# Ledger of designs, part 18: VHH binders against Protein HEAT-INDUCED TAS1 TARGET 1 (HTT1)

Target 1, 277 residues: Protein HEAT-INDUCED TAS1 TARGET 1 (HTT1), of Arabidopsis thaliana (Mouse-ear cress) (q8lfw5)
Amino acid sequence: MESLLECFAITDGKCHPDCLKANNEQEDYDACQSAALVAVSLISSARVIFKIDSKYTEYSPQYLVDNVGKEEVEGEMDQPSCQYTVGNLLSYLVENVWTKKEVRQREMDQQRREFTVKDCFEFAFKKGLPRNGHWAHVGCIFPVPPFACQIPRVPMKGEVIEAANVSEALKLGMQQPAAARLHLFSPEFDLVGEGIYDGPSGNETRYVGLRDVLMVEAEKIKGETVFTVQICYKKKTSFVKVSTRSMILPLNGDDESQVTEPACLLVDFCIPRFSIN
Short names: E, the ipSAE of ESMFold2; O, the ipSAE of OpenDDE; V2, 0.75 times the mean of E and O plus 0.25 times the DockQ between their complexes.

## First folded at step 8 (VHH; framework vhh_vobarilizumab_d1)

Design n05 (from m01 with V98L D106Y; at its last look DockQ between E and O 0.74; V2 from the best seeds 0.00; counts 0 for: pae E 2.02 > 2)
Fold by OpenDDE, look of step 8:
Structure n05 (fold): chain B 277 residues (1-277), chain A 118 residues (1-118)
Amino acid sequence: as target 1 above (277 residues)
Amino acid sequence: EVQLVESGGGLVQPGGSLRLSCAASGFTFSDYRMAWYRQAPGKGRELVAGIYTGGSTSYADSVKGRFTISRDNAKNTLYLQMNSLRPEDTAVYYCAALRYPSGWEYYWGQGTLVTVSS
């Protein structure tokens, strides 16, 4: 087991060369990575707040990326491939480490997976989370070995609590660190600086997409609730003040005719609530 | 060392008022979100009121309109004005400080007992 854990542990910040290359080439985190990062942070924080843990623990976001949204295979743990044996380890090394592959199936699978912070929470409550040191770093494209199922996970019991609006989000965020999703528009987000991000304002605006964010603070500015959120965008982590008054019209798909109801820039507020009793 | 020391608790009759204080030390008070929690006998700890660094406040539904949270950054003190107290408000009240970045720091006081009884 120790040898297995060492296979996934980052020693001195080193991982598989292909993983490093991929990370360097990536312009931004994908939606899944972002969600996973936010989720593990909030989970760890919540556990400290509720005195489940004495200290902040780094859980593996890559574990979530690798497993959330995957169809559960019944009896997977009983499969011979899931057993930690010298044979399985050697096969894994030969196939994935010692043999250079041009295209990895994992990359294709990752592109097909869409999940949210909520999904991450639910998954964590069901399966638990391994520590970051026991799994590959976030963004790693190294294939997960079948015997990875034996990697220790910290069990978690809880539920996802959601907020329906900004007012509820304020309450929710006060209880414990909360997550949201932010509609990103360029160049408005890039130009916001120390100001308030209030969405699209120009004719040349481009919709970037939704990004998972951490709700950090809230304040009233001119009667408006403004959230300070932590966001990872273009491989940079920053704090941004976001308007809750600004509304956008989300487009569903390629059909410009399908206008949905106006929505705030911040949506999908939620927290992981752990069971104490 | 981070310290949060609650005071102002005691026995009060229903309909009465009480003002709790929390004296903070060992950290930059203004950088922290502050909150009051309470724990009644046999129940879990619950949020009563919170105040963000920017001054925005949040209240539990059960205390909304009756309780007011405020902070004095110059005095490193958090307050909870409790009006129209009810027997169900009986609990140990805890002061809490919370801050991000690079993980969340969360500090608790030792608590002060509030008893509402006729």
Scores: ipSAE 0.432, ipTM 0.745, lowest interface PAE 1.3, mean pLDDT 86
Fold by ESMFold2, look of step 8:
Structure n05 (fold): chain B 277 residues (1-277), chain A 118 residues (1-118)
Amino acid sequence: as target 1 above (277 residues)
Amino acid sequence: EVQLVESGGGLVQPGGSLRLSCAASGFTFSDYRMAWYRQAPGKGRELVAGIYTGGSTSYADSVKGRFTISRDNAKNTLYLQMNSLRPEDTAVYYCAALRYPSGWEYYWGQGTLVTVSS
């Protein structure tokens, strides 16, 4: 079974045409896909940094997309179709991958539940994660195979550590990359270039929403802490410097009558902390 | 060959001060964030203080206000000024270097012993 799964991995550069078509038609990443991508990147990094993995090992973000938030069905693993066998894998591939499923895959993907990077870490610590090569190509397709629970997963043990403020975030991100979420405002974010993103700046500002980011560096500029984050936005990955100044953010367009507390553009800092003996 | 060499450890009375140094060679020092870790007898290694490439710092709660981390990129040297030392600060102190976005390059020194007792 390993060799068949590796054959799918070797075709990674040539994804199924239907998956390529679906991806090319999207304008932005799905929020749940963004959280999964950030989560596996941080897990892979932390595991190598703390020598739990001997080399950088990629884990499957699609496994997270497919499984986070779903309830377990009792007795499911005992059914014949749920057994992890070459026969069941081949039957699944014939029925769901090698036929015309492109329209239905998009429809099924739209039904996925919202989840956060923290949810992904908690899931990984509870259930483990498969390596990207074992799930990546199968994960391009929908529905999830009945035997998915038996596909090999790397067990993971640890906890999610969060930070409430910039000082704690600096501590969390010192020895490993950290996750955060960034409040995006248009047009300010599109115009930031090499400068510092300061968020909303006028009455032409539109709130775009939260985006998951990787906090990768920090510096002090004019006495203020500025984080450098890696973000994927409009299908382009870039590094952006972000102000940590507290400010009133116009996030709630329908509740303008109430004053909100000052907030930072970056929120929800967290890391996965693995158990080390 | 990458090297991190700690110095400045020793025996000091409670309330005293020490300054640790870490001389770095074999890599571009300014591209790496730097940190001090410590390991007390029978305990795990813990992060004491860190400094990012752009100079932002972080400290463990147990040392905040007493310890100061700094770096001199021209001399490829990391420092830890330790004031108001306590017996629980007794440990081997390690210098570490980490580079992003490579995500993996993590170098350790051999350590320098700090003993705080009467």
Scores: ipSAE 0.508, ipTM 0.792, lowest interface PAE 2.0, mean pLDDT 78
ESMFold2 (binder alone), look of step 8: mean pLDDT 84; pTM 0.849

Design n06 (from m02 with S58T S101P; at its last look DockQ between E and O 0.78; V2 from the best seeds 0.00; counts 0 for: pae E 2.4 > 2)
Fold by ESMFold2, look of step 8:
Order: sequence, then structure tokens, then C-alpha cells
Structure n06 (fold): chain B 277 residues (1-277), chain A 118 residues (1-118)
Amino acid sequence: as target 1 above (277 residues)
Amino acid sequence: EVQLVESGGGLVQPGGSLRLSCAASGFTFSDYRMAWYRQAPGKGRELVAGIYTGGSTTYADSVKGRFTISRDNAKNTLYLQMNSLRPEDTAVYYCAALRYPSGWEDYWGQGTLVTVSS
């Protein structure tokens, strides 16, 4: 079955035109997709850096989106339609990828669960991950196949390591990239350009929320530590320099009288640490 | 041909100071974050100090305040100033050049022995 999946990999990412239209009409931001993309990027990076994988290997973010937080149903694995066979795979592709259904987009949206990058790492350490090619052919926005739990997965063992502050985050990011979440404020983030994102600036600011980011570099600028993060925002992937100063963040956005405890713009630092093989 | 050559190791008394150097060649030094690792007898290799391409530094808790990492991009050289040395700092110290996500290549020196004893 791996050979069949590899044959479909030469059509990498091809979907039915109606499925592509539904995907393009999806909302701009999907927290679960964002977390899954960051998680697999860090897993792939760490595995090659620590020589667990001999070459950079891409793992499936769609598998995480489809399966993190999902409860197992008793007996599901033993059903004939749930077996990972050429026939079942082809039927699934014909019915769900190469044709359309009236409710495909809504079905995919309603199946999503809330989860974080940390949740993705924990899932990967518990269940393993398939390579991207083994799941990417059904990576369009469509229902989870009945045989999802039988797709071959690379087993992974490890733990999530978190950092509480910037000093510890610098340790996490020395040998491998790290995940974090960034507090976004509008219009400040939209206007940062090549400068340093400092969060709310005193103009009418609106709290947009948290966004998953990849911490890729750190530097000292005028005596302060500044992280460079990779972020996807408004369908554009970019690198942004982010201040690490502790400050009062107006997380409700519009309450000018509210006083909150000091916080950093970057929070929830973590990396995957793999066990010795 | 990539080469990292450590120097400056030796025997020193407790409370003393020592300065390690790592001369680098065969790659664009300024594009790499650099680090010192050490390996004590019977133990695994551990991070001592690291310096990012933009100058931000990090230290193991056991050496914070005593050791200072620095780099000179013009000389392609990494340094570790070790002050207030303790017997537990005895180890082979390794220079490492680290780059990710592009390349995924890490380079290591041969190590230099530091012995701290009375």
C-alpha cells in the first residue's frame, strides 16, 4: 500500500476543482491548521537535527488536523470499510477527492476540534505520524477516511519541553527551532514592516488574538532581546522581529481603563524533545 | 572543507580563569549560531553556552554569571571566557556551529581538555 500511496504522491496536492474552490472559500485563519503546520515543521526539523531521520522528512499536518483530540470508537478498526486496502483508498478518493458532495466544506469545518501545538506534539508522541506523502493525497478539505487509524505511521517517542520566559526560550531555540504564540494587535502588526513589533502603541488598538509562530532567530538590538519569528498572517508568510519586553497587554482590546498583569508578546514556548532511539 | 579548532584548554586551579578559542574555516561564520558543549568523564555532552547570529546569548544554569561566550566575525573565532572555575567544570569542551532550518548541518570541533584541580 505504501507503493500505491507513493504513486499518488506524484500528483501531490491535486484535488478535484470543486474541492479546491471549497478550500479557497475557507476562513482566513484556522487555529487547528496553524498549530498542525507549526508542529510538523518542528518535528521534521528536530528529527533531522538530532539524526533520528537521516534526511529532512515531511510529516502530515493534515493527519494532525484530522485526528488530534478525536475519541476512538469501539470496534471501528475491525470494520471492512475501515481496513487500509487499495479498494477502500480508491473508493474514498473517488467519492471524496475526485468528485464533490453538496456539504463537503461544512462537514470538514464541523469536524474540527480546538488544539494547540503542544497538543500536536503530545499526539505525535502517543500515536506517531505518517509521512506527508502517505496522507497528503487526501489532504484536501474533505471527510476523514474510515481507514485513518490504519494509515502507516512513523512511531515517535519524546516529550514536550516548555519555557516560561525569554531566557529559557533562548536555550530551547539554540539547537532547534521552537514554537511560540504571538499576541497580535491591529493595526500595529499590519504596520510593522521591517521594524520591531512592539504590540499595542496607544492608538485605538484591537486585540486580534494569539497566532502560532516559529521562532527562528534571536538578536540583541539596543540591549534588548528580539526574536525573529515566522508567521502566516492574512495568507502571507513572513518573518517579523518581535519585542520580548514585559508589558501590560490590553487583551480585551477596547478597555482603556483595565489594568492587567505584565506579559510578553510571545508566550507558550515549546519544542519537541525526542527520546534516544 | 569545514574545520573547527579549539584551543586554550589546560590545567587550572579552582577559582582560576581560562579562555577557550575556536577558529573556524570552510563556511560563512557569521551565518551560523555558535555554541560550546562539554563532556565530563562518564557523562553525555551538554550545552555550556550559545550565541545566536545576532549576538543574543544563552548559558547553562551551572555556568551562568561565571562564563561569557563571545564571537568575532572578522576573525571567524568563537570564545569562551571561563571565570571562577570549579572542579565540576572539568571536561572536554567542544565548539559547535549550528544552522537551521536551512541546511540542517552542524559542525563540531575535536575538543580541548579543561582540568580544574588543586
Scores: ipSAE 0.492, ipTM 0.788, lowest interface PAE 2.4, mean pLDDT 78
Fold by OpenDDE, look of step 8:
Structure n06 (fold): chain B 277 residues (1-277), chain A 118 residues (1-118)
Amino acid sequence: as target 1 above (277 residues)
Amino acid sequence: EVQLVESGGGLVQPGGSLRLSCAASGFTFSDYRMAWYRQAPGKGRELVAGIYTGGSTTYADSVKGRFTISRDNAKNTLYLQMNSLRPEDTAVYYCAALRYPSGWEDYWGQGTLVTVSS
């Protein structure tokens, strides 16, 4: 089983050429991928903080992408398909690797999944996480092998702690790396450079969506708290200063009547807290 | 070798003031966020105050308005001004240097005892 696991260990982008091509063609990670990437980073850091791990360990974001939001099937682990057999392996290879398929079912499933960093944490606490080297790379379009259920997972016990506001976020962020979600507007975000991202500025602005980010620093500028966040946008990782004073109105659809409360550009602050005892 | 050395602790009466200092060496002080933690007898370690590399500060609710955290990067020193001390503030206070992203790095001092008693 160890040898088989090693064979399925997709480390350093080792996957089927079609999968790699698809990943390379992807201009930006989707919301789920972004969330998963942030989540595994924060989990790894938190485990070091709580002295569970001695060093930073890479866990599989793709595992989260593949599994978060799926309904649990009772007895899934006991299913014959979950057993590692030569027959199952050969069937998987014939159907998914050796046979050219234009549309992968995995892609369709990924499009249907919407989850947040919080969801990732909760799932990890329930199911554990495999190491990154034991699972497919982020953006893999190949179906998960049925026997993937046998891939070792590191068990995790913890809870999600959320911050309701910037003040609480500052406190949480001091103790350990924290996640947030950032409202992205174009071209303002693209043009921010070394400045402070403060959201939409005109009629030409376009809402891109929410992106999960890592809160890494905070400073006071003219009495305003400004967060520095690490973001992966368009597959580029950067650090961006973000205003906490700027408020945006959520664009609720055509119904002008729903007065939505102004929201900060950064929302949904949270951390994974591990149980020590 | 990384070192954090706390000083300034001692016995003080309720309502009194103390100033803690933490002298840092062996690392680039300005690259780290700094924090004061405390551990009271029979309790877990808790964050008291933190200061980011950018200078933003945060405080536990229990000390807000009474304690002030500051840093002098030129001196590689962290400070905690504690005013209006209460018996509940009695604890060993620890200086911590913290750094991320792309992992977690932390260094801790040995602590300094603060006792608030009549």
Scores: ipSAE 0.817, ipTM 0.926, lowest interface PAE 0.6, mean pLDDT 89
ESMFold2 (binder alone), look of step 8: mean pLDDT 86; pTM 0.866

## First folded at step 10 (VHH; framework vhh_vobarilizumab_d1)

Design p01 (from m02 with L98F; at its last look DockQ between E and O 0.74; V2 from the best seeds 0.66)
Fold by OpenDDE, look of step 10:
Order: structure tokens, then C-alpha cells, then sequence
Structure p01 (fold): chain B 277 residues (1-277), chain A 118 residues (1-118)
């Protein structure tokens, strides 16, 4: 009974032009920010739930934005050799602050790799997270100052648990907040208001891309499971009810060999699970 | 003070039925999603069944079709109807309440023992 509302299908293996547009630098940056925000919120909440923390802690989403997806240059943050010296600082100032190097913008652009909430979790488990107050201002400077390696990070031990479908997602979201990715279409998402977001509805629809969301509640409406999600989109946080019955055909990249299956508007459900040991 | 008090546990034969109740107090029951968990000897605590504020339900695969979770908001009570009980259902059953508002909060009962034995 799952109605395919609209197939943004690949004609002849080509990605929809709007999908390509969603992969621009700005869209990627916004997506990453959203992912990071959702990730730190879920991490903090989970830590409280598991009595690791006594209270909600604001971890740094900027830290994730700055570091997730970067090729582990062997040695920058984990190398004991990050010796913060006055000399290094001076060099940093000379090279990055006092000299107008045109190269800075290009380097910043190259570092903006797309990542998901899952990536954020994995990274946090590996590297830990600093508190927001310790890193937020550091993230405004590129490259990061040498002393950034000395900023304390809270170690985190855990794993990412994923749900393959809505039923599993309901289970995952029962005891702790859960993440998902939402397929955004304009103007349908913008116009949903207090209604149920059910994806594309016409020829004027534009695919925006996937955005990470926080699942906060679930209900049955006319026999359909509807999730209430918290989303940060266009620098605005909102709660939106999302249909799980509406199916879309995901756009496949240039790989003609990939069979596209209909997918829900919400995909990639996951939670951070911390080790209680 | 927030309290969750489980009742209805006991000894039952295989194939039998029990109905667990959880009486909630000290919070707005209707604003919380509720769940039953169980912990068998030597095992970890596992979700048995959950019910969201909107009435959507979730079940562990092991109890699907046998157990039914329900809630009465007017009575501030959560229920778990357990049918076709099996020895492997033997556990302490816990009632839990969850909510996301300005953050995540949870409350747990002390549990009630269910023993399924011939």
C-alpha cells in the first residue's frame, strides 16, 4: 500500500539537477552543521540517560564540523609533538593572521567534507568531544591555532546502533533520542506548517537534499506511523511531523549499476550507545 | 516525587497469562512515552514493549503477538498483557517513563518478578 508519490528517478543514469545543486559547498556546510548539532545533542542526552553525566552538557558542534571527514593526517592532534611553543604561535600568527594569504579560502573549502550524524558519533567515540565553550571560538579561526590540541576533550566509549526500518527506529527511539536523515523537498517542507510532511507533490518541487533530524515522538495517524522530528533548516529550528508511508525513489549517482529502491522520507536511523562499564 | 509502581507479577505455568500494571504518580503521565523492560537472571535489561504518547507501539520480536502494551492516561496506568507465557519470559519486569522536552528524562520502577515454570 506504499504509494510512490514522485520518482525523482535518474533518467539514463543521470542525477537530477537539483540533487547536484544540493551538493554544493553551502549545502554541504549547512548539512554538516545540522549533523553536528544533532550529534552533540544526542550524545549529551544519551550520556545523561546512561548516568555517565549528571546533567546535560553542551559539547562543541563546531569541533565536529572542523574535524570530521578530514583525512587523519597522521600526527596532528594525537601526536605528542603538538608542542605548543611561543615560537609556533608566532609562526602561526605570521602565517595566518598577519599575512593576507589568498590560500586560506581554498583550504577552508577543501576541508568541508560532507558527513553524517553517524560519522559524528564515530568520530566522537574515537577522539572525544570538547565542551562548546572550549572550542566554539577556536573554530572561527582557520587553520586552528597550535594550542587547539591542548583543549580538553571528554573521552567517549561507545558504538553506533542503526535501525533498518521504521519498526526498528521506534524501538531505538524508545529509551533515548534517535537520529534520522530526512529527504527535503521545497517548497513542500517550507509549507508543511502543522501538517504532515509527505514529500514532493508537484512539478515545481525541488530536491534540497538530506538533512539530519532528531526524532522526538511518534504517533499513529490513520494507521500510519508519523514521526515528529526536530530539524535545523535555514538557521531555524522547528518541529515537523513526517510521514513514513510516503515513498520516494532516491537519486542514484553516476553508477548505473545501482538499483534504486523506493525509500521512506526518513532514512539512516541511528543512536549513540555508550558503554556502561 | 515521581513514582512508578509495578504490580501483577507472580508464578504462572507455561502457556498461562498475566497482566502487569504500572501505577504512575508525581508527573504528567500523558506527556511521557512508556515502556516495559525485563531483566532475566544473568542477562541485561531489554526492551519488551513500548508505547509512545501518540499511541504507537513497539515490541521485541520475542514477545510480538503474545504481549500487548496499553495505557490509560485517565488512570495514570500502564499495562502489559502477557499471553502464552514461556519459561524464557521469566524475568523482573520494569516499568519506565521517558520524555524529551528541554532534554531527555527517564524514570524507572522497582520491578515485578514474573516466573514462568511448570
Amino acid sequence: as target 1 above (277 residues)
Amino acid sequence: EVQLVESGGGLVQPGGSLRLSCAASGFTFSDYRMAWYRQAPGKGRELVAGIYTGGSTSYADSVKGRFTISRDNAKNTLYLQMNSLRPEDTAVYYCAAFRYSSGWEDYWGQGTLVTVSS
Scores: ipSAE 0.624, ipTM 0.842, lowest interface PAE 0.8, mean pLDDT 85
Fold by ESMFold2, look of step 10:
Structure p01 (fold): chain B 277 residues (1-277), chain A 118 residues (1-118)
Amino acid sequence: as target 1 above (277 residues)
Amino acid sequence: EVQLVESGGGLVQPGGSLRLSCAASGFTFSDYRMAWYRQAPGKGRELVAGIYTGGSTSYADSVKGRFTISRDNAKNTLYLQMNSLRPEDTAVYYCAAFRYSSGWEDYWGQGTLVTVSS
């Protein structure tokens, strides 16, 4: 398996030029890539913080993008094309990495899936994760190689711990960053600057959607907890202070229903908790 | 040269009170969130109470209402007031400091023993 790892290095750690070109033209938010990136960041952090990894180790977000939501097929790894051989590796590289071709739209549609940071944690605890250098760069849409099941994975055992309220979220975030999702409204989020993002403020507000964030700090202002989150939005990474006040959020939908319940701007707090055994 | 030095531990009867202090040096105290953790014999280390840089606090359910965490940034000192002590509070209590910046940073003290027994 060490020889297989060296063979992947001959791609120079680069995706196929056609994938690089497609990724560079990407203008829209990609929820699956966002969830995968946040999940591996938190897994890498937690494993160092709790002394499971001796040094910071980068795990593959692309593996999550490629595999979360797919069922394992028994017997697949016994097929000749699925074996780790020099011939199979070279065939994959020739067909998908070194040869200039466009990724077909049908394959892209078949690989599109929705999943969350929590889903990524659960998958990692069930299947493990390969190191980043062993699986393609995020944003590469090459077909998964047939021998992928034999790429080494670091086993991971643990559980996802969630918080139902602000008090529990403060406990989750004390010794490690926590994942959460933020309800974004335009133009309010774009205009927040150094202030506190407190969501929709008028009739001209537009719901953008949920975005994955890292909760990294908290403070109390006028008796209310305010979280500081790290967010990547419009290709810019920044820290934003977010209100935890419960409110009715004007979320748009297919039927444009007015049925809502009070919610916070930050939802779905979770962390990975690894087993020591 | 970072140091966290706990003090104030000792033997106390059930129902009694104790105040722990943690003197910090070698870093900018106000930039770090602070916490008390404890470890009973044969058990893992658990969060007792934490206080973020902006003053938000959290408590383990088992100590809520009995323990109070506070910090004095001018004196670089973290405190834990422990009231209504129970035998299950017996543990080594550790002071910890955490910060997320370009990565995760943590510092730990050597601990102070608290024994709650007749």
Scores: ipSAE 0.653, ipTM 0.870, lowest interface PAE 1.3, mean pLDDT 80
ESMFold2 (binder alone), look of step 10: mean pLDDT 86; pTM 0.872

Design p02 (from n02 with S58T; at its last look DockQ between E and O 0.57; V2 from the best seeds 0.69)
Fold by ESMFold2, look of step 11:
Structure p02 (fold): chain B 277 residues (1-277), chain A 118 residues (1-118)
Amino acid sequence: as target 1 above (277 residues)
Amino acid sequence: EVQLVESGGGLVQPGGSLRLSCAASGFTFSDYRMAWYRQAPGKGRELVAGIYTGGSTTYADSVKGRFTISRDNAKNTLYLQMNSLRPEDTAVYYCAAFRYPSGWEDYWGQGTLVTVSS
């Protein structure tokens, strides 16, 4: 039992290729859940703030997780009559069977790789969202439920508004909360405490990735704008002050590589803006 | 009772200046973001300037460099210094207070008219 327990120790960099794939899928699923939760929070907030909903109404993040990124089935197209040969028949069967499995896998990969808060807003504007109590939890398996078309959805009309810089982000966040993504570096983020997160600062820095955050406040400290963001990281929700200075970020590497342009730790600011109609 | 009371509006000539004030009562002023909005005839209400609880400011592009928002938390008062006024600045100016993330509260004043004309 001791040898088995030693094999389960958590150690970075000792995973098999299969473990790396599993971690990526778990990470993608967590990223999609994070995006959905941020999106419904902002939709609920904006709808009450702009008097579209008469009171704070919770919408279903699970509906977003289950449905964003799923492709519609194209209409069936007739295939020409094939010559009745054993070779043509076998080729057709192999291609259709293998293609169906590959298409399913590619759809799951796309859903896990590209599911963002912006994608959630665009989906909500096209398809609407059910209230949280109207969409039951469906577990970890991701088939579209057979009753999806029967569940009432609140129609939503609007557009995604993005900000290109800090000055414009301050405008986005004045009357409603805004979403953003934060470049996380270890160990700097874990050590920030009540201070200001300044990103990478040394030779032992590791890039963790982007995380969805809620921009909740801003202050001016010694001429620099500092955002306070709400983030859930390692199952803990916290508020962190984040520097907005432009800097060269060492993304995607443990070497001293230069990125092509300066960037901010916070990127991809956006809000949902609902139409009056 | 929450109240936001604007003052300082009036008629001025192009190139002139005005200082708007908004006296707040009935809430903890320092916990709220404050903003000035305006509504010109036949147009929607638009953000003019905002100031966060920590003092960060934002401005509409059309007023940047000409208008200055400020707040005095000891006096529970929001200000808008408006310089180099133009005819297109003519509007009713509203004081607003917002609290995020808690409460999702917004309060609005009754507005004060600013007219810029020869």
Scores: ipSAE 0.649, ipTM 0.859, lowest interface PAE 1.3, mean pLDDT 75
Fold by OpenDDE, look of step 11:
Structure p02 (fold): chain B 277 residues (1-277), chain A 118 residues (1-118)
Amino acid sequence: as target 1 above (277 residues)
Amino acid sequence: EVQLVESGGGLVQPGGSLRLSCAASGFTFSDYRMAWYRQAPGKGRELVAGIYTGGSTTYADSVKGRFTISRDNAKNTLYLQMNSLRPEDTAVYYCAAFRYPSGWEDYWGQGTLVTVSS
């Protein structure tokens, strides 16, 4: 059955030409896609560190995008529509692949669900992850087939460990790569180049949002801890040095009246910790 | 081919000092973050100190202010200066190297015993 599923699975991230075209029209992955990408990378690395995997394995970020934040339906796998049959496959193809749909329903659904790298880790530990080659590519606009639940998942056992501050993050990031969320401001982030990203610098600044990043390196510059992070922004992967001394005032929604405590540009540090047994 | 060899361990009295060294070979030392771990009898392995490739350092709370980690990339050597040693610092100390290039690599030394006792 596994071999049969592989035959019909989207191999190597390939999808329908229209799906690829639509994806290419987008300038950037959304926050969820970015989170998922970071999550699977860190998971793969951690599994190698703990000798669970012998080598780096590409797990499916799109699987996370498709499933994280969705309500669990008991007995879903027992539903006839969830069975891998020729009939179900043909129905799916007719409805979603061979028939042009006016609305990118999948993208719309994805936009409604917000989740973090932490959520991704927790979900992965609960449900496991399929290999990337066994799931749709990141940004796929086609609906998930009902029989997708039959796609093999690699079980994962572990927990999320969080760091409360930069100091703790340095500890967490020592033995395995760590995740963080970065407050992005435009155009400051776009203009940082090889410099140090230190947040907003003027009245023309625009807050883009929080983006998940991979903590790559740390150095001391003029007494300040500076993190080098890997980020996927505007469909470009780059390495950026980020100040930990720069503080911003997070805006809690549209209510300017709620003065929140200053926060570092990098927040929500965490790692996936796998159980050895 | 890859080797991490710890040295400098031994018996020391409380309040004393030791300097551990870790000689690395078989890999590009400068590309790896380095760390000292320790394992006391009956306990798990714990991070003592770490140093990133960029030079940033981190310490366990229990050793902060007493221990200093440093590296000499030219000599492919990691150091741990341990001052004001306490009986609770008794453990096997391990040198470790970590790298994240399209995956993760880690190497560990055989360890060196540090015993702090009167």
Scores: ipSAE 0.813, ipTM 0.929, lowest interface PAE 0.6, mean pLDDT 87
ESMFold2, look of step 10: ipSAE 0.635; ipTM 0.853
ESMFold2 (binder alone), look of step 10: mean pLDDT 87; pTM 0.878
OpenDDE, look of step 10: ipSAE 0.787; ipTM 0.918
ESMFold2 (binder alone), look of step 11: mean pLDDT 87; pTM 0.874

